# VH-VL binders against p57417: the designs that were tried, part 10

Target 1, 135 residues: p57417
Amino acid sequence: MNNLIDTIKKIENILYSLERILKQECHNLLKSKTSNEEILELIKRKKILFKKLIILSQDRLCLEKEYNIFPPYESNNKLNNYWKKIINTCLILRKLNLKNKIIMNKKFYLNQRFLELSSSYKKSVTYNLDGNLEI
Below, E stands for the ipSAE of ESMFold2; O stands for the ipSAE of OpenDDE; V2 stands for 0.75 times the mean of E and O plus 0.25 times the DockQ between their complexes.

## First folded at step 4 (VH-VL)

Design a20 (framework fv_regdanvimab)
Fold by ESMFold2-Fast, scan of step 4:
Structure a20 (fold): chain C 135 residues (1-135), chain A 122 residues (1-122), chain B 110 residues (1-110)
Amino acid sequence: as target 1 above (135 residues)
Amino acid sequence: QITLKESGPTLVKPTQTLTLTCSFSGFSLDTYGVGVGWIRQPPGKALEWLALIYWDDDKYHTTSLKTRLTISKDTSKNQVVLTMTNMDPVDTATYYCAHSPYDSEGYYFDYWGQGTTVTVSS
Amino acid sequence: ELVLTQPPSVSAAPGQKVTISCSGSSSNIGNNYVSWYQQLPGTAPKLLIYDNNKRPSGIPDRFSGSKSGTSATLGITGLQTGDEADYYCGTWDSSLRAGVFGGGTELTVL
């Protein structure tokens, strides 16, 4: 049983690490000037944490079958309490991830509109300089 | 290039504690996804996995030796230390440290130290 | 305790093909990726295959890996005398929460 408890604790720790990364991502997305390099580094770290979660989840599933105990682990108070924390953290992470995607999509849309407007303005200026009809 | 090298005593007496140091270059243990493990091989026998430590200080030990093994890291020195208590002649082996990345799907060791031979005798 | 089983030895002539098997269970090979290592006498092991079938830079394509169910196979074609070595499979065991190695296979060419 100690192996399952330890694995659950490791899962909880990785989820807390993901929460920190998502909060850092949100902070960077809300800045007026954002470094693409900083965002890419956070994405890379998220990918590594997800890989570790997969391995830990496989360990968890294997140990659950071995001990014949399954979420929400109602027969074991320690495991049940850790599981409740894990579920709550996952809900928080889902909300943070959705929020970040919305912010990122809005910034992408605004950047695309600005690039389109900038391109159109340059075309207009170029046509005027060439003596062409201004649209 | 990634390199690792084991260091420690070549001879220990029964009941003593063994301390081995893995010194490495070409990577840092504060890099996400990086781990360092210890493996041993008694003369003429198979490889035996001992312990593993990751960048986030997450640790694993083989069940059969768990109470005897301690693994720790000093990120600033680029070192990982393995300690094993209550040494016995059956612990005579070549001890290796190796780099274990999360840059792929599975668990593996891509770069190994040359190994250090530890003999346990009176 | 040994949890991955390999044949203790295999042999073939130069230029031929050999396969080395590695048998495990659902807690190791069945749900995790397999790696293979070559160990020449007196040297440290060298990674040959990772993630079931991938080769590191510098490993020739005559070395290949595969996995089916709870078993994995290392294939070596065009055997050379320099291939004489011990070969080990390795993986993660989800029940033990530890890395595990096979017992090793001694390859003799001749």
Scores: ipSAE 0.702, ipTM 0.847, lowest interface PAE 1.2, mean pLDDT 88

Design a21 (framework fv_regdanvimab)
Fold by ESMFold2-Fast, scan of step 4:
Structure a21 (fold): chain C 135 residues (1-135), chain A 122 residues (1-122), chain B 110 residues (1-110)
Amino acid sequence: as target 1 above (135 residues)
Amino acid sequence: QITLKESGPTLVKPTQTLTLTCSFSGFSLSTWGVGVGWIRQPPGKALEWLALIYWDDDKYHTTSLKTRLTISKDTSKNQVVLTMTNMDPVDTATYYCAHSPYDSEGYYFDYWGQGTTVTVSS
Amino acid sequence: ELVLTQPPSVSAAPGQKVTISCSGSSSNIGNNYVSWYQQLPGTAPKLLIYDNNKRPSGIPDRFSGSKSGTSATLGITGLQTGDEADYYCGTWDSSLRAGVFGGGTELTVL
């Protein structure tokens, strides 16, 4: 039983780490700077945490089968309380992830527009240098 | 580039505590995803997984020995320490530390130390 | 007790192909990625295969890995005398919450 409790605690900790990363991602996405290095680093960190979460989830599933106890763990108050916290944290993470995706999509759209405008401008300048006045 | 080296006593008496240090270079345990594990091999026998510590201080120990094993890290010194209590002659083995990379799908060790031999005898 | 079973030994002639099996269960190989290690006499293990079928830089393509269900295999083609070594499979066991290694296979090149 202690093995399942420990696994659940590790899962909770990973979810809290994901929450921190998603909040940091939101902060960076709201910056006006064009650098994306920080966002790429946070994406890499999220992937690492998801990898750990997958392994921990497989551990949880195996231990549940072994002990014949399953979410929401009604027969064990301690596990039931951790599970409620996990579910609530997952809901928060889903909302944060959605918000970040919306911000990213909006920022990507704006960047695409600027790239299109910049490309048009550069082409016009090139044509002018070649002796053409096309705008 | 990545190098690990084990250090500690070569002889331990029964009931004593073994402390082994893994010193490494070419990577940092502050790098997200990175872990360092300990593996042992008794003479002429198979590899036995012992413990693993991650960059975020998350720890794992083999179930058969978990009450005897402690793993800790000092990120600033590039060291990982394994402690094993109540040593027995059956614990005589070569002890390895190894690097677990941040880019893997699962658990594996890509670089190993040379190993340090520990003999447990009265 | 070993949770991953390997044949204790295998042998073949130079130039031949050999496969080494590693059999587990749903809690280890069935759910997790498999790695393979080569141990030459008197040396530390060396990674040959990770994530079921990937080779690290410097490992020749004569070495290959595969996984099906609860079993994994290491394939070695074009056997060379320098391949004579002990081979170990490794993975994570979700029930034990620990890494596990197979019992090892001694490869003798005829």
Scores: ipSAE 0.680, ipTM 0.844, lowest interface PAE 1.3, mean pLDDT 88

Design a22 (framework fv_regdanvimab)
Fold by ESMFold2-Fast, scan of step 4:
Structure a22 (fold): chain C 135 residues (1-135), chain A 122 residues (1-122), chain B 110 residues (1-110)
Amino acid sequence: as target 1 above (135 residues)
Amino acid sequence: QITLKESGPTLVKPTQTLTLTCSFSGFSLSTFGVGVGWIRQPPGKALEWLALIYWDDDKYHTTSLKTRLTISKDTSKNQVVLTMTNMDPVDTATYYCAHSPYDSEGYYFDYWGQGTTVTVSS
Amino acid sequence: ELVLTQPPSVSAAPGQKVTISCSGSSSNIGNNYVSWYQQLPGTAPKLLIYDNNKRPSGIPDRFSGSKSGTSATLGITGLQTGDEADYYCGTWDSSLRAGVFGGGTELTVL
């Protein structure tokens, strides 16, 4: 049983780390002048946490089968309490992730729109053979 | 670029405690996704996984030796320390430390130290 | 102890091909990715394959990996004398919550 409790605690810690990263990502995305490098670093960290979560989830599933106990772990008060915290945190993470996707999509659209406008403007301006600007 | 080196006593008496240090360069345990593990190999035998520590201080130990094993890190020194209590002649082996990243799909060690030989004898 | 089974030895002549098997269970190979390591005599292991079938930079394409169900295979083509070594498979075991290695296979080239 202690092995399952330990694995659940590791999962909880990863979810808290994800929450911190998602909040940091949101903060950076809301800045008018955002560092692309910082955003990419946070995305990389999210992927690492998801990989660790997958391994921990497989550990959890194997131990659940071994101990014949399953979520919401109603027969074990300590596990049930951890599971309630995990569910609550997952709901928060889901909302944060969706919010960040919406913001990121809006920023991508605005950047594309700006590039389109800049491209159209530049096409209207040419240089002659002597390097002089022509309207 | 990534290098690891094991250090510690070459000879340990039965019942004593072994302490091994892994010193590394080219990465930091403050770097997200980084882990360092310990593996041993008795003379002429297979590789045996011992323990692992990650950047977030998450730790794992092999079940058969878990009561004897302690793994810790000193991020400022770029070191990971393995301690094993109650040494026995069957613990005679070459001990390796190795770098383990979370940069892909699965679990693996990409860079290994040269290994340090520990003989347990009275 | 050992939860991954490899043949103890394999041999072939230079230029030939060999395969080394690694058999496990649902808690290790069945649910997790497999890596392979080459250990030349007197040296530390070196990563050959990770994520079932990927090669690190610098590993020639003569080395390949595959996985099916609870077993994995390392393939070596165009054998060279420098390939004489012990080969180990490795993975994570979800039930043990630990890394595990196979028993190793000694490759002899003639």
Scores: ipSAE 0.711, ipTM 0.858, lowest interface PAE 1.3, mean pLDDT 88

Design a23 (framework fv_regdanvimab)
Fold by ESMFold2-Fast, scan of step 4:
Structure a23 (fold): chain C 135 residues (1-135), chain A 122 residues (1-122), chain B 110 residues (1-110)
Amino acid sequence: as target 1 above (135 residues)
Amino acid sequence: QITLKESGPTLVKPTQTLTLTCSFSGFSLSTYGMGVGWIRQPPGKALEWLALIYWDDDKYHTTSLKTRLTISKDTSKNQVVLTMTNMDPVDTATYYCAHSPYDSEGYYFDYWGQGTTVTVSS
Amino acid sequence: ELVLTQPPSVSAAPGQKVTISCSGSSSNIGNNYVSWYQQLPGTAPKLLIYDNNKRPSGIPDRFSGSKSGTSATLGITGLQTGDEADYYCGTWDSSLRAGVFGGGTELTVL
């Protein structure tokens, strides 16, 4: 049983790491200027954490079958308590991820609106491939 | 380029504790996805997986030796340390440390140290 | 007490093709990716294949890997005398929560 408990704790730690990354992503999205390098680094870190979570989840599923115990682990008080914490953390992560997507979509919309305004202005004055002005 | 090198005593007496250090360059254990493992190989025998530590201080040990093995890292020194208690002549082997990235789908070691031979004898 | 089984030896002549099998179970090969390592006499192991069938830079395409169910296979075509070595399969075991290696296969090039 200790192996399943240890695996659940490792899963919880990965979820906490994802929470930190999502909060950092939110902070960077709220800045007026954020480098593409910073955004790409956070994406890379999230991908690594998801890969680790997949392997830990495979470990969990294998151990559940061996011990014949399954979420929400109602027959084991300690595992049940860890599972409740995991579910609660997942809910927090979903909220953070949604918030970040909304912020990203708003930034994308604002950028698109700015480009539309700039494009409307520039469409009244255009250059062809030969560098000649076209009206 | 990633390089790793094992260091420690070449002779250990039965019942003593073995301490091996893996010194590496070309990566940091502060970098997401990086890990370092230990593998041993007794003379003329197969590779035996021992332990692994990741950037996030997550640790794994082989079940058969779990109570005897400790793995730790010093990120600032680019070192990983393995200790094994209660050494026995059957623990005589070449000990390797190796880099294990979390950058693909599966678990593997891409770069290995040259190995250090440890003989357990009175 | 090895959990991955390989044939102890295999042999062939230069220019021929050999395959080395690695058999496991659902907790290791069945749900995890397989890697292969070459160990020349007196040297450290070298990664040949990772993620079942991918080659690191510098590994020639005459080395290939595949996986089906709970078994994996390393293929070597156009055998060269320099391929004479021990070959090991490796993977993660979800039940043991540990890496595991096969018993090794000694390849002799006649």
Scores: ipSAE 0.722, ipTM 0.859, lowest interface PAE 1.2, mean pLDDT 89

Design a24 (framework fv_regdanvimab)
Fold by ESMFold2-Fast, scan of step 4:
Structure a24 (fold): chain C 135 residues (1-135), chain A 122 residues (1-122), chain B 110 residues (1-110)
Amino acid sequence: as target 1 above (135 residues)
Amino acid sequence: QITLKESGPTLVKPTQTLTLTCSFSGFSLSTYGVGVGWIRQPPGKALEWLALIYWDEDKYHTTSLKTRLTISKDTSKNQVVLTMTNMDPVDTATYYCAHSPYDSEGYYFDYWGQGTTVTVSS
Amino acid sequence: ELVLTQPPSVSAAPGQKVTISCSGSSSNIGNNYVSWYQQLPGTAPKLLIYDNNKRPSGIPDRFSGSKSGTSATLGITGLQTGDEADYYCGTWDSSLRAGVFGGGTELTVL
């Protein structure tokens, strides 16, 4: 049983590390100026943490089969409590990831919108200067 | 370039504690995805995995020797230390340290030290 | 305690091909990626294959790897006398939560 508990604790730690990276990603996305190197480093770290999480999850699945105990581990109070923390952390990570995607999409949209507005303003100014129509 | 080198005593008496140091260059154990493991090989026998430590202090030990093994790192010195208590003549082997990255899909060692031979005898 | 089984020895003539098998279980090869190592006499092991079938820089395409179910295979074509060595498969064992190596295969080129 100790092996499963230890594996669950390792999974929890990786999820906390992912939370820190996603929060840092959010911070960098909100800056007006961010280094490409900073963004690439965060992407690299996320990939590494995800790969480690896959291996730990495989360990967890194997040990669950061996001990014949499965999430939410209702028969073991200690494991059940760790699992509740893991689920809660996963919900937090999902929200952080969605928030970051929204920020990235908003930045893209805002840049496109600025180009559209600049083009529209020029056209309006040109027609007024030409004295043809003032629509 | 990544290089690793093992150091420690070449002769250990039965019941003593063995301390081996892996000194490395070309990478840091503060870097995400980096691990260093220890493997041994008795004369004429197969490779035996012993222990592993990752950048995040995550540690693993082979079950058969777990109570005898500790692995630790000193990131500032670029070193990983393995200790094994209660040495026995059957522990006579060449001990290797090796670099293990999370830069691909699976678990593997891409760079190995030259190995250090430890003989356990009275 | 054998976890990964390899033939103790294989042999072939220069220019021929040889395959070395590595058999495990669902907790190791069945669930995880396989690596292969070459150990020339008196030297440290050298990585030949990782992630089942990928070669590091500097490893010739004569060396190949494959995996099916709970078994993996190392293939060597165009054998050279310099290929005489011990070959080890390696992987992670999810039940043991440890790395594991095969017992090794001695390749003799006659």
Scores: ipSAE 0.742, ipTM 0.869, lowest interface PAE 1.1, mean pLDDT 89

Design a25 (framework fv_regdanvimab)
Fold by ESMFold2-Fast, scan of step 4:
Structure a25 (fold): chain C 135 residues (1-135), chain A 122 residues (1-122), chain B 110 residues (1-110)
Amino acid sequence: as target 1 above (135 residues)
Amino acid sequence: QITLKESGPTLVKPTQTLTLTCSFSGFSLSTYGVGVGWIRQPPGKALEWLALIYWDYDKYHTTSLKTRLTISKDTSKNQVVLTMTNMDPVDTATYYCAHSPYDSEGYYFDYWGQGTTVTVSS
Amino acid sequence: ELVLTQPPSVSAAPGQKVTISCSGSSSNIGNNYVSWYQQLPGTAPKLLIYDNNKRPSGIPDRFSGSKSGTSATLGITGLQTGDEADYYCGTWDSSLRAGVFGGGTELTVL
């Protein structure tokens, strides 16, 4: 049983790490100046944590079959308590992820419009064939 | 360039504790997803996985030796240490440390140390 | 205990093709990605294949990997004398929560 308990604890830790990354992603999305490198680094870290979560989830599923015990692990108080924490953390992660997607979509839309406006402005202020500034 | 090198005693008496150090360069064990593992190979026999430690201090040990094995890291020194208690002649082997990357789908070792040979004999 | 089973030896002539099998179970190869390692006599193992079928930089196209169900295969085409080595498969075992290696296959190029 200790192997399942240890695996569940590792899952909980990865979820807490994901929460920290999602919160940092939110802060960066709200900044006026964020480098592409900062954004890409957070995306990379998030992917790494999801990869670890998949491996740990496979470990959990194998151990559940071996010990014949399954979520929410009602027959084992310790596992049940960890599982409740995991579910609560997952709900927080879902909320954070949705918030970040909304911010990203809004920023992408605004950035696209600003690019369109700036390109239109540049065209209107380019020099014409007579060497004069076009307005 | 990623390099790893094992160090420790070459001769150990039965019942003694073995301590091996893996010193590495070209990466940091604070880098997200990176791990360092230990593998051994008795003379003329197969590779045997022993233990692994990740950037976040997460640890794994082979079940058959778990009570005898301790793995730890010192990120600032670029070192991983393996300790194995109650050594026996069957533990005679070449011991390798190896880098486990994060940039793929699965678990594997891409760079290995040269290995250090440990003989357990009275 | 046998976790991953490989044939103890394989042989073929230069220029020929060989395949080396690695047989496991649902808790290891069935659930996880497979890697392959080449060990020349007196040297440390070298990564040949990772993620079932990917080659690291510097590994020639003659080496290939595949996976089906709970088994994996290493293929070597255009055999060269320099390919004489021991070959090991490796993966993660979800039940053991540990890395596992096959028993190794000695390749002889006759």
Scores: ipSAE 0.693, ipTM 0.851, lowest interface PAE 1.4, mean pLDDT 88

Design a26 (framework fv_regdanvimab; at its last look DockQ between E and O 0.60; V2 from the best seeds 0.00; counts 0 for: pae O 2.7 > 2)
Fold by OpenDDE, look of step 5:
Structure a26 (fold): chain C 135 residues (1-135), chain A 122 residues (1-122), chain B 110 residues (1-110)
Amino acid sequence: as target 1 above (135 residues)
Amino acid sequence: QITLKESGPTLVKPTQTLTLTCSFSGFSLSTYGVGVGWIRQPPGKALEWLALIFWDDDKYHTTSLKTRLTISKDTSKNQVVLTMTNMDPVDTATYYCAHSPYDSEGYYFDYWGQGTTVTVSS
Amino acid sequence: ELVLTQPPSVSAAPGQKVTISCSGSSSNIGNNYVSWYQQLPGTAPKLLIYDNNKRPSGIPDRFSGSKSGTSATLGITGLQTGDEADYYCGTWDSSLRAGVFGGGTELTVL
């Protein structure tokens, strides 16, 4: 069961990191002079975290089957508490992601850099109410 | 250019602890997404995945040796350390450290050290 | 306790094509990207293929990778004497939460 706990904790930490990045992205997007390079770097970081999150999620699913325990983990208080935090964070991430997309579309003009950014945003993931990635 | 080099004792007695250091250049373990792993290979045998550490100190270990293995990093020194307790002759192998890139979809090793041969014998 | 299964050996004449299979399960190859490594005698492994079918810089296009279901395949066309080596598949196993390698395949060029 410790493996599952560790996996869930790691998922939580990745989600918190994503939250920080999205907030930073929002801040940069709201600047009068937004650096495309900075935004691209943030997008790159998000992608890296998403990759890790996908792997962790797969790990979680396998461990859940192995231990025959599933969200919201009612039989395990520690896991349940982590899961609540994960769900709350996912809701925040959904809101932030949507906000950033709106700002991006309003502020930037169609050029090569914009196309790259736009492509990245189109491929970005969201989060469902169950804490799972939606790609 | 990325380079890695393993260092440590080449001879270990049974029950002793092995400490190996991976010194690398050409990249930093503070770089977002980067990882460093350890792989060993007994003489004439297959590669065996041992451990992996990421820039954010996230760590993974092979299940069979999890209780014996510890991986850590010193970013300022560009080093990753692997410790393995209670060594046995069966642990005799060439040990490799390797770089895991940040811009890939999967987890793999694109640059390897030359390896260091560790013999466990009384 | 090999998680990934490879044929122990394959052989072919120069100029021919060979394939090396790597069989796993849903928790590894089924859900994760596969990489391939070449190991010449007395040397460290070298990355040949990553992310199922991508080649690093410097790897010729006669090396190819594919994945289907819970299995992966390395293809080598235009076989050269210099290709004589051991080949390993590798991937992540979500159940084990660890990387895994195949048992290796010895390629002999006749």
Scores: ipSAE 0.108, ipTM 0.758, lowest interface PAE 2.7, mean pLDDT 88
Fold by ESMFold2, look of step 5:
Structure a26 (fold): chain C 135 residues (1-135), chain A 122 residues (1-122), chain B 110 residues (1-110)
Amino acid sequence: as target 1 above (135 residues)
Amino acid sequence: QITLKESGPTLVKPTQTLTLTCSFSGFSLSTYGVGVGWIRQPPGKALEWLALIFWDDDKYHTTSLKTRLTISKDTSKNQVVLTMTNMDPVDTATYYCAHSPYDSEGYYFDYWGQGTTVTVSS
Amino acid sequence: ELVLTQPPSVSAAPGQKVTISCSGSSSNIGNNYVSWYQQLPGTAPKLLIYDNNKRPSGIPDRFSGSKSGTSATLGITGLQTGDEADYYCGTWDSSLRAGVFGGGTELTVL
């Protein structure tokens, strides 16, 4: 059981880190002078955190089966509390991500380089903001 | 070019605590996704995964040795330290540290140190 | 101990192909990516394959990896005497929350 609780705590920590990154992304997108290097770094960090979150999620699912306990973990107060925080953070992340995509599209509508960046947000990017190949 | 080197005592007595240092260059543990792990190999036997620490100080230890292992990092010194308590002759092995990259969908080790042999005797 | 099972040894003639299996479970190979390592005599292990089937720079395409269900396979074609080594599979185990290695396979080129 302690392995599942620890895994849930680690998931929560990753989600908080993602929240901070999305807030930083929003702040940078609202600046009058946009830093291409800073935005690209935040995109990179976000992708890395998602990859780690996927592995942690696989750990969680495996441990849930092993311990025969499942969300919302009503029989374990510690897990239930962490799960509630996770769900709340996921809702915040979804809202922040949508907001950032809208701001990026509006701010850079006539800038083809940033439109390419925003399109690559869903998949691997083939060009960076300077037009260099990143594959 | 990424390089790692293990250092520490080559001979310890039973019950003593082993402290091994991994000194590395060509990467930083401030880089998102990067980790450093420890693996050992008893003479003539298979590799044994021991521990892994990531850039964000997230840590994992093999279950069988969890109560005996501590892993820590000093990002400014480019070092990772493994401490193993209550050493026993069965812990005699070559100990490796290894780099875990951020450009992967799974955890693995792409660059390894040359290893340091630790003998537990007496 | 041996969470991942590999044959203890395998052999083939120069120029031929060999495969090395790695059998695990749903908590490791089944849900996680597999890596393969070559250990030449007297040396540290070297990565051959990561993310099931990807080769790092400098590894020739004679080395290949695949995964199906809870098993993984390392393929080596065009065998050379320099390929004589021990080969290990490795992966993450979601239940143990730790990495695990197979017991190793000694490849002999006859």
Scores: ipSAE 0.655, ipTM 0.844, lowest interface PAE 1.4, mean pLDDT 86
Fold by ESMFold2-Fast, scan of step 4:
Structure a26 (fold): chain C 135 residues (1-135), chain A 122 residues (1-122), chain B 110 residues (1-110)
Amino acid sequence: as target 1 above (135 residues)
Amino acid sequence: QITLKESGPTLVKPTQTLTLTCSFSGFSLSTYGVGVGWIRQPPGKALEWLALIFWDDDKYHTTSLKTRLTISKDTSKNQVVLTMTNMDPVDTATYYCAHSPYDSEGYYFDYWGQGTTVTVSS
Amino acid sequence: ELVLTQPPSVSAAPGQKVTISCSGSSSNIGNNYVSWYQQLPGTAPKLLIYDNNKRPSGIPDRFSGSKSGTSATLGITGLQTGDEADYYCGTWDSSLRAGVFGGGTELTVL
């Protein structure tokens, strides 16, 4: 049983690390100027945590079958309490991820808009200059 | 380039505690996803996985030796330390430390130290 | 006790092909990635294959890996005398929550 408890604790820790990354991602998305390197590093870290979470999830599934105990682990108060924390953290992660997706989409739209405006402005300046100067 | 080197006593008496240090360069254990593990090999026998420590201080130990093994890291010194209590002649082996890369789908060792031979005898 | 089974030895002539098997269970090879290591006499092991079938930089394409169900295979083509070594498979075991190695296969090139 201790093996399953240890595995659940490791899963909780990975989820907390993922929460920190998503909060950092949100912080960076809210900055007016963020380097591509910073964004790519956070994406890299998220991928690393997801790969570790997959391995831990396989560990959990194997131990559940071995001990014949399954989420929400009603028969074990310690495991049940950890599972409640995991579910709550997952809800927080889902909300953070959705918020970051919305911010990313908004920034992409605004960036496209500014590029369009910049292109249009340069074109109009060129036509105006052509009207006043022939050289 | 990544290099690792094991150090510690070459001779240990039965019942004593073995302490081995892995010193490395070319990477940091502060790097996301990175780990360092310990493997041993008794003379003429197979490789035996012992322990693994990750950048986030997450630790694993082989089940058969779990109560005897401790793995720890000192990120600032680029060192990982393995201790094994209650040494027995059957623990005579070459001990290796090895790098586990950050971007793996599974856990494996891409660079290994040269190994240090530990003999347990009275 | 070993949880991954390899043949103790295998042999073939120079230029031939050889395969080395590694047999496990659903808790290890069945749900985790497999790696392979070459150990020349008196040396530390060297990574040959990781993530079932990927080669590190510097490993020739004569070495290949595959996995099917709860078994993995290392293939070596164009055998050379320098390939004489012990070969080990390795993976993660989800029930043990630990890495495991096979018992090793001694390759002799006759």
Scores: ipSAE 0.822, ipTM 0.922, lowest interface PAE 0.7, mean pLDDT 89
ESMFold2 (binder alone), look of step 5: mean pLDDT 94; pTM 0.956

